# Miniprotein binders against p55708, part 12

Target 1, 336 residues: p55708
Amino acid sequence: MLHTTVTQLIGQTPVMSIDVPGRNATLVLKIEKNNPGGSMKDRMARSMVIAALQDGRLPPGGTIVESSSGNTGTGLALAALEFGLRFIAVVDHHAAPDKIRMMRALGAEIRYVEGDFREDEVAVVERQRLAAQLGAQLPGALFMNQSDNPANPEGYTGLVDELVAQLPDGIDAFVGCVGTGGSMTGISQRLKRNNPAVRTIAVEPAGSIVFGKPGHPYYQSGTGTPAGDEVGKVLDYGCIDEGVQVTDTQAFETARYIARRKGLLVGGSTGGAIYKALEFIGAGKLTGTVVTTVADGGEKYLGTIFDEEWMAKRRLLDPAIAAQLDGWLFGKARAA
Short names: E, the ipSAE of ESMFold2; O, the ipSAE of OpenDDE; V2, 0.75 times the mean of E and O plus 0.25 times the DockQ between their complexes.

## First folded at step 2 (miniprotein)

Design t4a
Fold by ESMFold2-Fast, scan of step 2:
Structure t4a (fold): chain B 336 residues (1-336), chain A 111 residues (1-111)
Amino acid sequence: as target 1 above (336 residues)
Amino acid sequence: DEEKARELFLQAEKAYDEGDYETAKKLFEEVIKIAPDSEYAAESYLWLGFIAERQGDLDEAIKYFQTVVDKYPDSEWAPEALLYLAEIYLEKGDKEKARETLERLIKEYPE
């Protein structure tokens, strides 16, 4: 098919498998980094904009506003260009610098929240407040409010339909990152409609409050709900079988491992999801076809996760993680 | 033994993530014992505060966060501990202490 717009390139992403024969499991990676904006967020961003235009909440030629860690903002910038809209991204210093540069290159207007914040601090409350104010005060403007927007999880329906077609022998489990809860909700609900027995595991950063653990700082971007913020209303806890946490060290060392051993550059949250999927496979808790998403690419993290000095200064390097991953992937199965 | 403290700290984080708060608490306490002047000790006190809060012991959580501020004022964790102290005071309904704590944060850690 000859496509005439960039947003028509969203979806139909490939899958890659990593066999774990000693554990009777195959880890399948849905390569969502191949979306034109570089992440799975393209799906939900387009979904939200179309819904708002169709129901009249957003006028033709209007302005969309969102609090973004980068990936959602990139998707919204692409959708804004497609539909002739202005896009304002409200950001903080927790966002990866290259994600902000990408949004700016696509014509997004960048607004930083006031204050000096640490790299591991997330100013989500301040970002949400400013985004809501701009949406209310600017003529023809709408705060997209992804955490409470039902079009967010609906945007991921096509991803599941693709997976079902690509994996005709079935899917036994899905392991994915949880931030707003949109992708976990959309993917899990659709998978369970097809097969109620599918295990769904949601992964949040250590320090995130989604599953009731106390909040503390973390470096992982675009995932989790930090202390002081509210868990998104789009999250349907009823479709999630288990919620687990992954540390920054586990997530980032896993991303570095996948790059070196498989030649695939993945983002930090993806490293976390892969770590937990392999941990559960190694423990015999997950078998068969276990799916996760490569939510975005490691190219956005070359100055952070893949920079030895950046990692070392923040005490995030741990060669024991590579040894754990080798053990799960290539170690012997437990005797039955 | 900074290297031993690092290894124990990572084990403690893993135990916490798995919901094994008793093991996590013991390991964080061991980090503090063997490397009391390290960055890992300051961070371990934060984690002990989070465990106490998770278990509903807000007074114990306050004690741990206050220790970070008092013993490790130059650490990156001191302003963080003040934020969590303010949040705990608000959770307890003590608006005055929360206000005093936030004023201290602004005055002593303007960044």
Scores: ipSAE 0.000, ipTM 0.134, lowest interface PAE 20.1, mean pLDDT 84

Design t4b
Fold by ESMFold2-Fast, scan of step 2:
Structure t4b (fold): chain B 336 residues (1-336), chain A 111 residues (1-111)
Amino acid sequence: as target 1 above (336 residues)
Amino acid sequence: DEEKAEELYEQALKALYEGDYETAKKLFEEVIKIAPDSEYAAWSYFELGYIALRQGDLDEAIKYFQTVVDKYPDSEWAPDALWELARIYEEKGDKEKARETLERLIKEYPE
């Protein structure tokens, strides 16, 4: 009962419901921001490190290297401390500043990629190249390569086991963000093994190429695959019933709405998943118990998503979004 | 030549992600010029619309998205172009055109 390491605190996260009166649906939020690293990525980071140590790819006292936008790096920093490893995080300007500061506080070595990239651009190819180079050149080092690592989706099976225990009446749908595809794959496969009828909906930013839509820059962090990069090999398209896009405005205005109406600070990608879940509920396309994850907390975005001047300067404010959310949450069910 | 169009389209996307909008625009225009009947041409028009929208040129964005819808109605990106048109008309305060555009989206692309 008494835990001796921080990684033992990973998981057993709470759930919270948002009532949707008149729609015959309940939106359930799995509060993954409550993991010790502040995000659901703690689960996959621990999984990847344990797998590499067990199969001998990573020696005792070795060095782990990863390309990260923040959350994965934080999880890996925690796992490195647990197992006596060195951690090098390769990052770009797209990463939220507080996520970088958190990794440094946990003892991670930060390596920035070179280049003049826009704030809404992700230098994934350059990050992957540098991370692979460091993994190959440093003694006892391993590039974790989360996008192609089968231990990534495996890390999320415990999340589903928790959901099944917390929601004994069943789960009708799961709506989640897709980045590497690890969480969508791990969660969807495990849910469908328990109940093949569960609807799985993957949400990517508008401008992400995961489902073959037009590629362009976006402000949402830690989600999507930018144009010019390859979609991660861990993504199993066969377990995804529908792929949909959410705009930065929809995602960020929804995060702001949830903060002011429910008192819960959520990250931008979470706002996007909530927006799409409520849109589908409002349209009568999803009923029953609809689950999504609060992948990380909004406290890391106080200078961006929750700052009106930051939002206005980037043309991301739209008061119509709050009206849409009110309509879906409290309005009448749509005609068939 | 579709192989050349694909290569140029990939170069245009790289320029776009590097923030080099002038190079991106020229490369997307070249894709349209060499392979006007290809899916790459439809995608290039959409990306030109996106660039115009990001630069605040709403009228230019309308022109490009309208071209995707009118010239490439069978493109996977045509319903996305209609959605962007409706959003731009809302932003311009033209509620009638926004409504007409959304009605067109529902009627022609009922997914």
Scores: ipSAE 0.012, ipTM 0.432, lowest interface PAE 9.3, mean pLDDT 86

Design t5
Fold by ESMFold2-Fast, scan of step 2:
Structure t5 (fold): chain B 336 residues (1-336), chain A 99 residues (1-99)
Amino acid sequence: as target 1 above (336 residues)
Amino acid sequence: DTSSQVNRLMELTDQSIHLMSQGRFDDAIQTLTEAIRITQENGWPEMTARSLWTMAYVYFNTGNRDKAMEYAERSYEMAKQYNLPDIQRELETFMNKLS
């Protein structure tokens, strides 16, 4: 099929398996980094824009506004180009620098929130306030409001239909990261409609408040809900069987492990989901076909997660994590 | 075995948070006390600091702000002594919230 726009390349992403010998399990990675914007967020961004145009909430040639850590913003920038819209991304200094550069390259206008926020602090409340204000005050503008937008989870139904076709022997579990809750909700609801026995496990950063724990700072970007913010209305707790936390060290060392051992560059949140999936498989809590998403690529994190000095300076390096992963994958720790 | 001991430490920490969510606070404190003991016996100051911080988190959630501050301050002193700036910064934020 000959495509005429970049957004037509969204979806139909491949799967890769990692067998776990001795555990009666296979970890399946849905390679969502292969979307044209580099992440699974392309699906929901296009879904939100189409819904707003069809409903008349967004006029032709209008302006879309969103608070973004990068991936949603990249997806929205691509959708804006397709539909002839202006896009304003509201950001803070917690966002990875290369995610900002990508949005700028795609023609997005960048608005920074005011304040002395640290690198590990997410100014989400100020970002949401500014985005909502711009959406209300600018002519023909709409704040997309991904955390409360029902088109967000709807954008992921195609991902599930692809998985069902790619895995004809069935899916026993899905392990995924939770931020707004859109992907966890959309994927989990669709999987459970096909098979209500599918186990769904949501992974948040330690320090995130999605499952009721008190907040504290974390380095993982584009995932979790930080202290002072509200959990998004799109999150359907009823379709999630278990919520768990993953530390920055566990997530980032796992991303580094996958790069060095499998040749796949994954983002930090993906490292966290893989760590928890393998921990549950190693403990005998998950068997059969266990699916997770490679939500975005490690290419955006080369100056952070994959930079040894950046990791060492923040005390995030722990070679014991590689030994744990070897133990779960191969039934014993391996010499590195 | 370092990796086995680290894995057990993580299991105890995760278990304590799960127990706390079920209202089983005495069991959560017991598992964290064991985690702290393991880190101290192995000479792992960063893991000791993190386990002390998790204990502060348990006490904060049970409404015992005095104990939460006590454990946070112990964690902060450890982080300062062993030059763990990220843990220091996170604990400063946590302790300011307590105050």
Scores: ipSAE 0.000, ipTM 0.130, lowest interface PAE 18.9, mean pLDDT 84

Design t5a
Fold by ESMFold2-Fast, scan of step 2:
Structure t5a (fold): chain B 336 residues (1-336), chain A 99 residues (1-99)
Amino acid sequence: as target 1 above (336 residues)
Amino acid sequence: DTSSQVNRLWELTLQSYHLMSQGRFDDAIQTLTEAIRITQENGWPEMTAESLFLMAWVYLRTGNRDKAMEYAERSYEMAKQYNLPDIQRYLETFMNELS
């Protein structure tokens, strides 16, 4: 088929396998970085915009507003271009420069949160407040509110339909990162509707509060819920079999490992999901076809995760992680 | 638990790296001193250990190896007390290179 818009290129992403024959398992990576916006967020962003246009919450030529310094903002910018909408991204001064540049290149309007003390104190809450205010006060505007928007998880159902077609022998487990909970909810519900025996494992950063553990800062971006914030309403805990934490060191060293050993540049949250999937495979807790997503590309993290000086200054380097991964991937098989 | 203190800790940590990149090591020390205070007041041993280690890195870059070892050892003892194996291993490498 000849496509006529960039958003028509969303989806139909490839899969890549990493065999773990010593553990009776195959790790399958759904390469979501291949979406035109560079991440799986393209799916949910387009879904949210279409839903709002179809039910009349957004008028033709209206304005969408969101608090996003990352992948969701890029996806929304693409959707806004497709549907002739204005997009305002509400960000703080701590937002990664390249993510802001990406949104600006796609025509997004950038609105910074004002007030030094407010930014230092509660930047995420202030960003959400300003986005909600703009959505309420500007003519024809809508705050997308991804954490509470039911079209967010709905946007991932096509990903599951693709996986089922790509993996005809079945799927035994899905391991994915949790932030808003949209992708974990959408993917898990759809997988379990097709096969209720599928194991679903949600991975959050150590220091995230999604599964009730004590909160503290973490460096992983675009994943988890920080202490004092509220977990998004789109998260359906009932479809998640297990919630686990991954440290920044485990996640980032794994991303670096995959780059060096497989030639695939993955983001930090993807590194975390891969680490946990391989840890569970290594322990005999997961066998068969274990799926995770390459949610975005490592190209966004060349100045951080893939920069040795940046990693060293944060004490995130640990060569023991590569040894653990080698052990799980190539170590001797053990009885379950 | 106050999300405002979590956000402030992240801000101070990011500021300290920015200051270090500019060669403003005295300012980085002041910023990290405040970060350490926040982590101690909130009872966050992992974050305290991390901030202490970052202080060791600042002192190393100014050529003060004695202060670098002092802060690294403080971080290491905290990492052992609270069972932070990733921090322990990295600090062992750092302290071995200093000696």
Scores: ipSAE 0.000, ipTM 0.156, lowest interface PAE 16.5, mean pLDDT 84

Design t5b
Fold by ESMFold2-Fast, scan of step 2:
Structure t5b (fold): chain B 336 residues (1-336), chain A 99 residues (1-99)
Amino acid sequence: as target 1 above (336 residues)
Amino acid sequence: DTSSQVNRLEELTYQSWHLMEQGRFDDAIQTLTEAIRITQENGWPEMTALSLWEMAFVYRNTGNRDKAMEYAERSYEMAKQYNLPDIQRYLELFMNELS
């Protein structure tokens, strides 16, 4: 039947394969950028809003509040429009202008945290505090609190059901980015419920603290947990077989490689997940059907990751990455 | 200016992590020493604490637990002095593992 609302377009995303016959593996990309809001976050945003409406925490015609200037904010703005809700996005002045414009175009109300934040100030803490305060004090309002919201990982179970239907020969591994931990948790738990032998590998940026490494700045957006924030309570470490770090150079050079060799524009975090999936395949640690997600599109990064001058000024270019990827993808067939 | 100094700090931090991945630990230490100097001269306590913690990590990876603890303690003291509770917690976990 014909869909009559934007949220009905969420999900049923396509898959694309990249064969690695020399390593007896196929990398499968779940093209989540094809969601109407441009990212996989549409799934969790819809899930959180529906859950809050169904359990009465959010009244009809109420207000949702969240600290997001990125993909989660876009997803929440779409869900708010669909369900007749007001959405307040709490942001700081470090937010990318185009992401703010997208949320405003979708009817979101933008609330800036007050104060002149220095480069070393932890703006994320103040954004979370203001969002929680607004949720508590405004009539009919709810702070969605994605990092602690159990509906966040629940929103990704449909993605797994789609993968199972799309890949009838089975899934041997899932490699995905970790931020709040919602997608890694939801996908990993559901995959392991269907097949406990599935390997699950969580990828965080170098400089992210999810797996106990020291924090430092990174350019990968929408992934990881910076040292100024807490790891989300929705993250279930028990369903993750291995946690690994990917550098900005590895992630961004991989995104650039995929664009030039496959014609697919992927975001930086996706580049990181692909790099780590291919590294494990190249090392013989993963074989068979290895799945990752194209969480969002590279169209958002044309002025950064896909701009050579931006990359060069930040010393992120490294031609060795393309050579590594060529070696993993087109190297000698493994001896039988 | 502040913006160019922040960009320089980010570049040094990324360079240090790349050097560590290449096994070039002495070069990583030199790079992080410069990063710490920049953050201290600019009065950026959170970035100083983070750079000291990165230095502790390099020393732990090279088996120098005494130096790792020294830098971790310096980072912890700075996090405590400037009320950086998340960094304090992460340093507590880091120092406990060094024990």
Scores: ipSAE 0.000, ipTM 0.280, lowest interface PAE 13.9, mean pLDDT 85

Design t5c
Fold by ESMFold2-Fast, scan of step 2:
Structure t5c (fold): chain B 336 residues (1-336), chain A 99 residues (1-99)
Amino acid sequence: as target 1 above (336 residues)
Amino acid sequence: DTSSQVNRLYELTEQSFHLMSQGRFDDAIQTLTEAIRITQENGWPEMTAFSLLNMALVYWNTGNRDKAMEYAERSYEMAKQYNLPDIQRLLEWFMNKLS
């Protein structure tokens, strides 16, 4: 099939399996980093823009505004190019520098929020306020508001349809990261509509408040809700069977492990989802076909997660994690 | 003062989750009891609601569903009173699991 636009390349991503010998389980990775913007966010960004154009909230040739220093901004920049729109990304300094450069390369206008924030802090309230202000004040502009936008979770239904076709023997569990809640909601609702017995496990960083745990700073980007912010209204808690936390060390060491042992560069949040999937498989809590997404690629984290000096300075290195992962992947199930 | 008390609250809450991961639930309860006291004395309803939710999670993990529900209901009452829709949605989900 000959595609004529970059957004036509969104979706139809491959799957890769990692068998877990001795634990009656296979971990399946949906390789969403293969979307043209480098992440699964391309799906929801296109969905939000199309919905807004179709219902008249966004005029032809208008301006879209969003609070994103990462993958959502890249997806929106691609959609803006396709539909002849301007895109203004409201950002802070928490995001990886390469994510900002990616958005600029795609023609996004970058607006920084004012304030002095720590590297592990997110200025979410200030970003949301500025984005909403710009959407209200600029002619023909719309604040996409991904955290409250029902087209966000709707954008992920195609991902599930692909998984069902790729895994005809069925899916027993889905383990995914939660930020706005859009992907967890969209994927979980559609999986459970097809098979209500599917187990859905949402993974947030330690320090994120999505499941009522204490708020503190964390280094994982593009996932979680920091203290002082509001959890996305698109999150349907009802479709989530369990919410769990993963530490920065667990997530980042797992990403490093997958790179060195499997040759796949995954982002930090993906490392966290894989860690928790393997922990649950190792404990006998998940069996059969366990799916997670490679939400974005490790290429965006070469100067952080995959840089030993960066990791060491932040006390994030722990060789025990590789030993845990080896035990879950290659160890036998515990005797009753 | 308020900043130091907020930091103390986060330290106590983090310590409680560390204690829970170690199976030291009685120590976690004592730690969260102090966290709840700090939030109530400072008039921080949102933080009080979260601390009560954390106490409910401790009791859930010990298999004490009655106490988990008691603390969840207290947290939910505060979430409604002070218009905390995120905490309210989370508690509705949690209380459904308890029922």
Scores: ipSAE 0.012, ipTM 0.474, lowest interface PAE 8.3, mean pLDDT 86

Design t5d (at its last look DockQ between E and O 0.03; V2 from the best seeds 0.00; counts 0 for: pae E 12.0 > 1.5, off the site)
Fold by OpenDDE base, look of step 3:
Structure t5d (fold): chain B 336 residues (1-336), chain A 99 residues (1-99)
Amino acid sequence: as target 1 above (336 residues)
Amino acid sequence: DTSSQVNRLLELTFQSIELMSQGRFDDAIQTLTEAIRITQENGWPEMTAWSLYLMAEVYLNTGNRDKAMEYAERSYEMAKQYNLPDIQRFLETWMNKLS
């Protein structure tokens, strides 16, 4: 079938397997970076817009408003184009310029929250406030509020259906990142509905508060709940078997490693999920088919995660992580 | 047309927020006064309620609690009159913090 809209390119993403020698396990990557917006957020963005239109909460020709650092905003920009809507992205001065440029290129209107926001937390709260305000003040506008929007997790049901079709021998475990909680909830609930024995591992950054650990700053973007923010209401803890933390160093070194060894550019959060998946497999805690999503691509992080100077300046480099990964994937720890 | 008025309102709203962030509260008051006028003239109760709230925020930041409460109450009454539960709940929480 010839696609006529870019949003028709959402989904049907490929899978790539990584063999884990000496273990009865295979790591399967669902390549969600191949969505037209470059992330899995395209799914939930479209889902939220459709739900709003169907419910009559968003009128034809209306305006969608969201606080987003990039991936959700890009997805919403694509959905806005499909349905003839306007999109206002609320951002702060810490937003990655390239993400803003991408949203703008797709026709999004960018609104900056102004203020001396010291830490990412204050900026997030103010962005949400401004987005909520705009959604309420503008005729025909709707604040999408991804963290509290039930259509967020619903947007990932199709991802699971694809995985089930792609992996006829079954899925034994899912290792996912938790940000808003939408993907973790949507995927985990659906997987467990199909097979209650599926193990689900939620990965957050060290410094995230989702699983009750003390909050502190971290560099991983688009994942976790920072201190001072609230855990998204869409997160269902009941479908999560275990919540774990991954350090920035573990996440970023893993992303760098996957690029160098497998030729796949993955984002930082994905690096963290892959690290934890391999850690669990290496420890014998997960066996069989272990699935992790490539939530976005490393192309967005070429000047950060994949920049050695950027990493070194922040003391994020650790050769021991690469050695550990070599041990898991090739059975020989290369002496650093 | 309605579209032009909406755009004007948006501009004013964003400008007011920017002005507030800069500590330019007098200018923010002027901007919000115009915003409120536009929303009232167009019969947009929700937008009126939010603009009134923003005015309350300006006055709160300037230390004028009495005027802040006055505008918050006006916003709250608008929310009640036009059955705007979200802004009503928000304002209840906001006003409770000021007491």
Scores: ipSAE 0.020, ipTM 0.399, lowest interface PAE 5.6, mean pLDDT 90
Fold by ESMFold2, look of step 3:
Structure t5d (fold): chain B 336 residues (1-336), chain A 99 residues (1-99)
Amino acid sequence: as target 1 above (336 residues)
Amino acid sequence: DTSSQVNRLLELTFQSIELMSQGRFDDAIQTLTEAIRITQENGWPEMTAWSLYLMAEVYLNTGNRDKAMEYAERSYEMAKQYNLPDIQRFLETWMNKLS
């Protein structure tokens, strides 16, 4: 099909399987890094903009505002280009420089919050406050408010429709990351509508507060709710069968393992979801078709997760993780 | 359906902005005339008001201040009728600068 706009390239992403024969399970990866902005956030960003235009809250030629230093910002920049809008991304100095460069290349205006925040300070609250202020004060502007915007989870219903068509034998479980809760909620609600028995496992970084655990810093980006921030209002705990934590070491070593063994460069949060999916399969908690998403690509993390010196300096390397993964994928003891 | 009409409206709006930037004002007027029709048929008062404002901007660029004011006043009256205070404030500022 010949597309005429970049947002028409969002979605219709492929799937890839990893068979786990000792456990009668197949791990299916939904390849969301293939979206034009490089992540699954393209779906929710377009959904939020369309809903605002559809409802008349956002004028033509107007301005969208969001607190995002990453993939949501890239997705909103793409939507702004297509729909003739300005986009102001409110960020802090913890943002990855290459993600900011991508937003600038797509025409986003970058606004840094004022002040010197340490990495463990609550800059996210000030970012969201400034984004809300800009949306309220600038004529023709609207704060997208991804954490409280019902169009966020709605943006993922198409992902589930694609999965159902791609996997006609059925889906027994979904293992997904929880950030704002939009993708976890949108995917889990739609999957359970299709099959109420589907198991839904939400994965957060160790140090995230989504499931009531103590907060502390973590390196995984685009996922979790850090200390000082609030859990997104869009998160529906009722559609989540279990919430679990994954450490940075587990997530990043798994991303590195998948790149080396399967040739697929995945982001850190995807490594975490894969690690937990395989752990649940290995423990006999999940069988059949187990789906997770490749939420973004490892290409964005070549200077971090895939840089051995970066990992070593932060004491994130642990060769025992690769041994665990080998055991889960090839080990005889799990079949007994 | 409604989603198709919204997508069409968004396309027309984007086209009108592109045409204006290219100096193709007669084409922009035709595009915005269709956009206004769609917003009115679907009962989208905020989009109607913004589309009327864009028409005012096109006519101002052509030097037709009478029509520019006519469309700005229609947009302002739409915003008053449907209690759209942000649009009202924007248009008051815009029309004052025109004076």
Scores: ipSAE 0.005, ipTM 0.266, lowest interface PAE 12.0, mean pLDDT 87
Fold by ESMFold2-Fast, scan of step 2:
Structure t5d (fold): chain B 336 residues (1-336), chain A 99 residues (1-99)
Amino acid sequence: as target 1 above (336 residues)
Amino acid sequence: DTSSQVNRLLELTFQSIELMSQGRFDDAIQTLTEAIRITQENGWPEMTAWSLYLMAEVYLNTGNRDKAMEYAERSYEMAKQYNLPDIQRFLETWMNKLS
């Protein structure tokens, strides 16, 4: 298929299965890291931009603004380039340099918040305020506001249509991470529209406040809502059958396990979703076709999750996790 | 098909902006002329208005201020006729800076 724009490369991502025959289950991974921006956020970024252009909130040749130095910013930078828009990414000095370089390489204009010598929660509030202000004040500009934007969850409906076509025998459950809540909402609503019996399980980091548990710091990026922030308005709790927490150790050890065992480099939040999916399969709570997404690639985490010294320094290593995964997958710990 | 056609028009819009950024203004005029024709034939006033505005940008960048204002005014009248307040507000600001 000959494509002429980068946004045409978004979607049609492959699936990979991991059989758990002893538990009457198959874990299916939707390989969203294969999107051109390296994550599933490309889908929601394209959706938000197209919706804003179609409804007149954003003029052709206009400017999009967002508070993001992560996957959403990369997706928006790609969408802006493809649709002939300016993109202003509002960031603070706590943002990882390579994430800033990625957005800058894609033509994004980087705006730093003033007085960012404060904690991340205060800097996040200032980033959001500056982004909203720029969207309101600059001619032809729009603050995308992903956490409250209904086009965010809508961007994931194509992912579900792909899954339905790829899995003709049906889907019994979906296990995914909650960040803004956009992907969980969009995927869950669309899956349940096709089959109301599909079980939907949302995974947040331990220390995240999405499901009302006590807040504390966590290392997982691009997922959860930290203490001091507000859960996004796009999250529809009504389409979520169960909300669960995963620890940094569980998530990161699982990502490391999948890399060593299957040769697939996944991000930390993906490790968390896989851990919880396999835990529920191992407990007999999920059977049949259980789907999760490989939201982004482990290539971004080579200096953290996949670096043993980084993990050890933060007390995140636990060999019991590999043993648990072996037990769920094979009915016993893997031989040495 | 309608959704596919709308996406195609957004691609044409993007292409015209790419051509403008490359200084290929004659090619941009061709692309935008096609976009305007398609949007008018399909009765898509919002996309028609935005395509007219982009044509104004092309003429402004080639030094033809008279045609730039002509296309901007056509875009503004379309936006007013079909009650497109975001486009109206944008064009008011854009045209005022040219005055």
Scores: ipSAE 0.000, ipTM 0.149, lowest interface PAE 16.5, mean pLDDT 84
ESMFold2 (binder alone), look of step 3: mean pLDDT 88; pTM 0.882

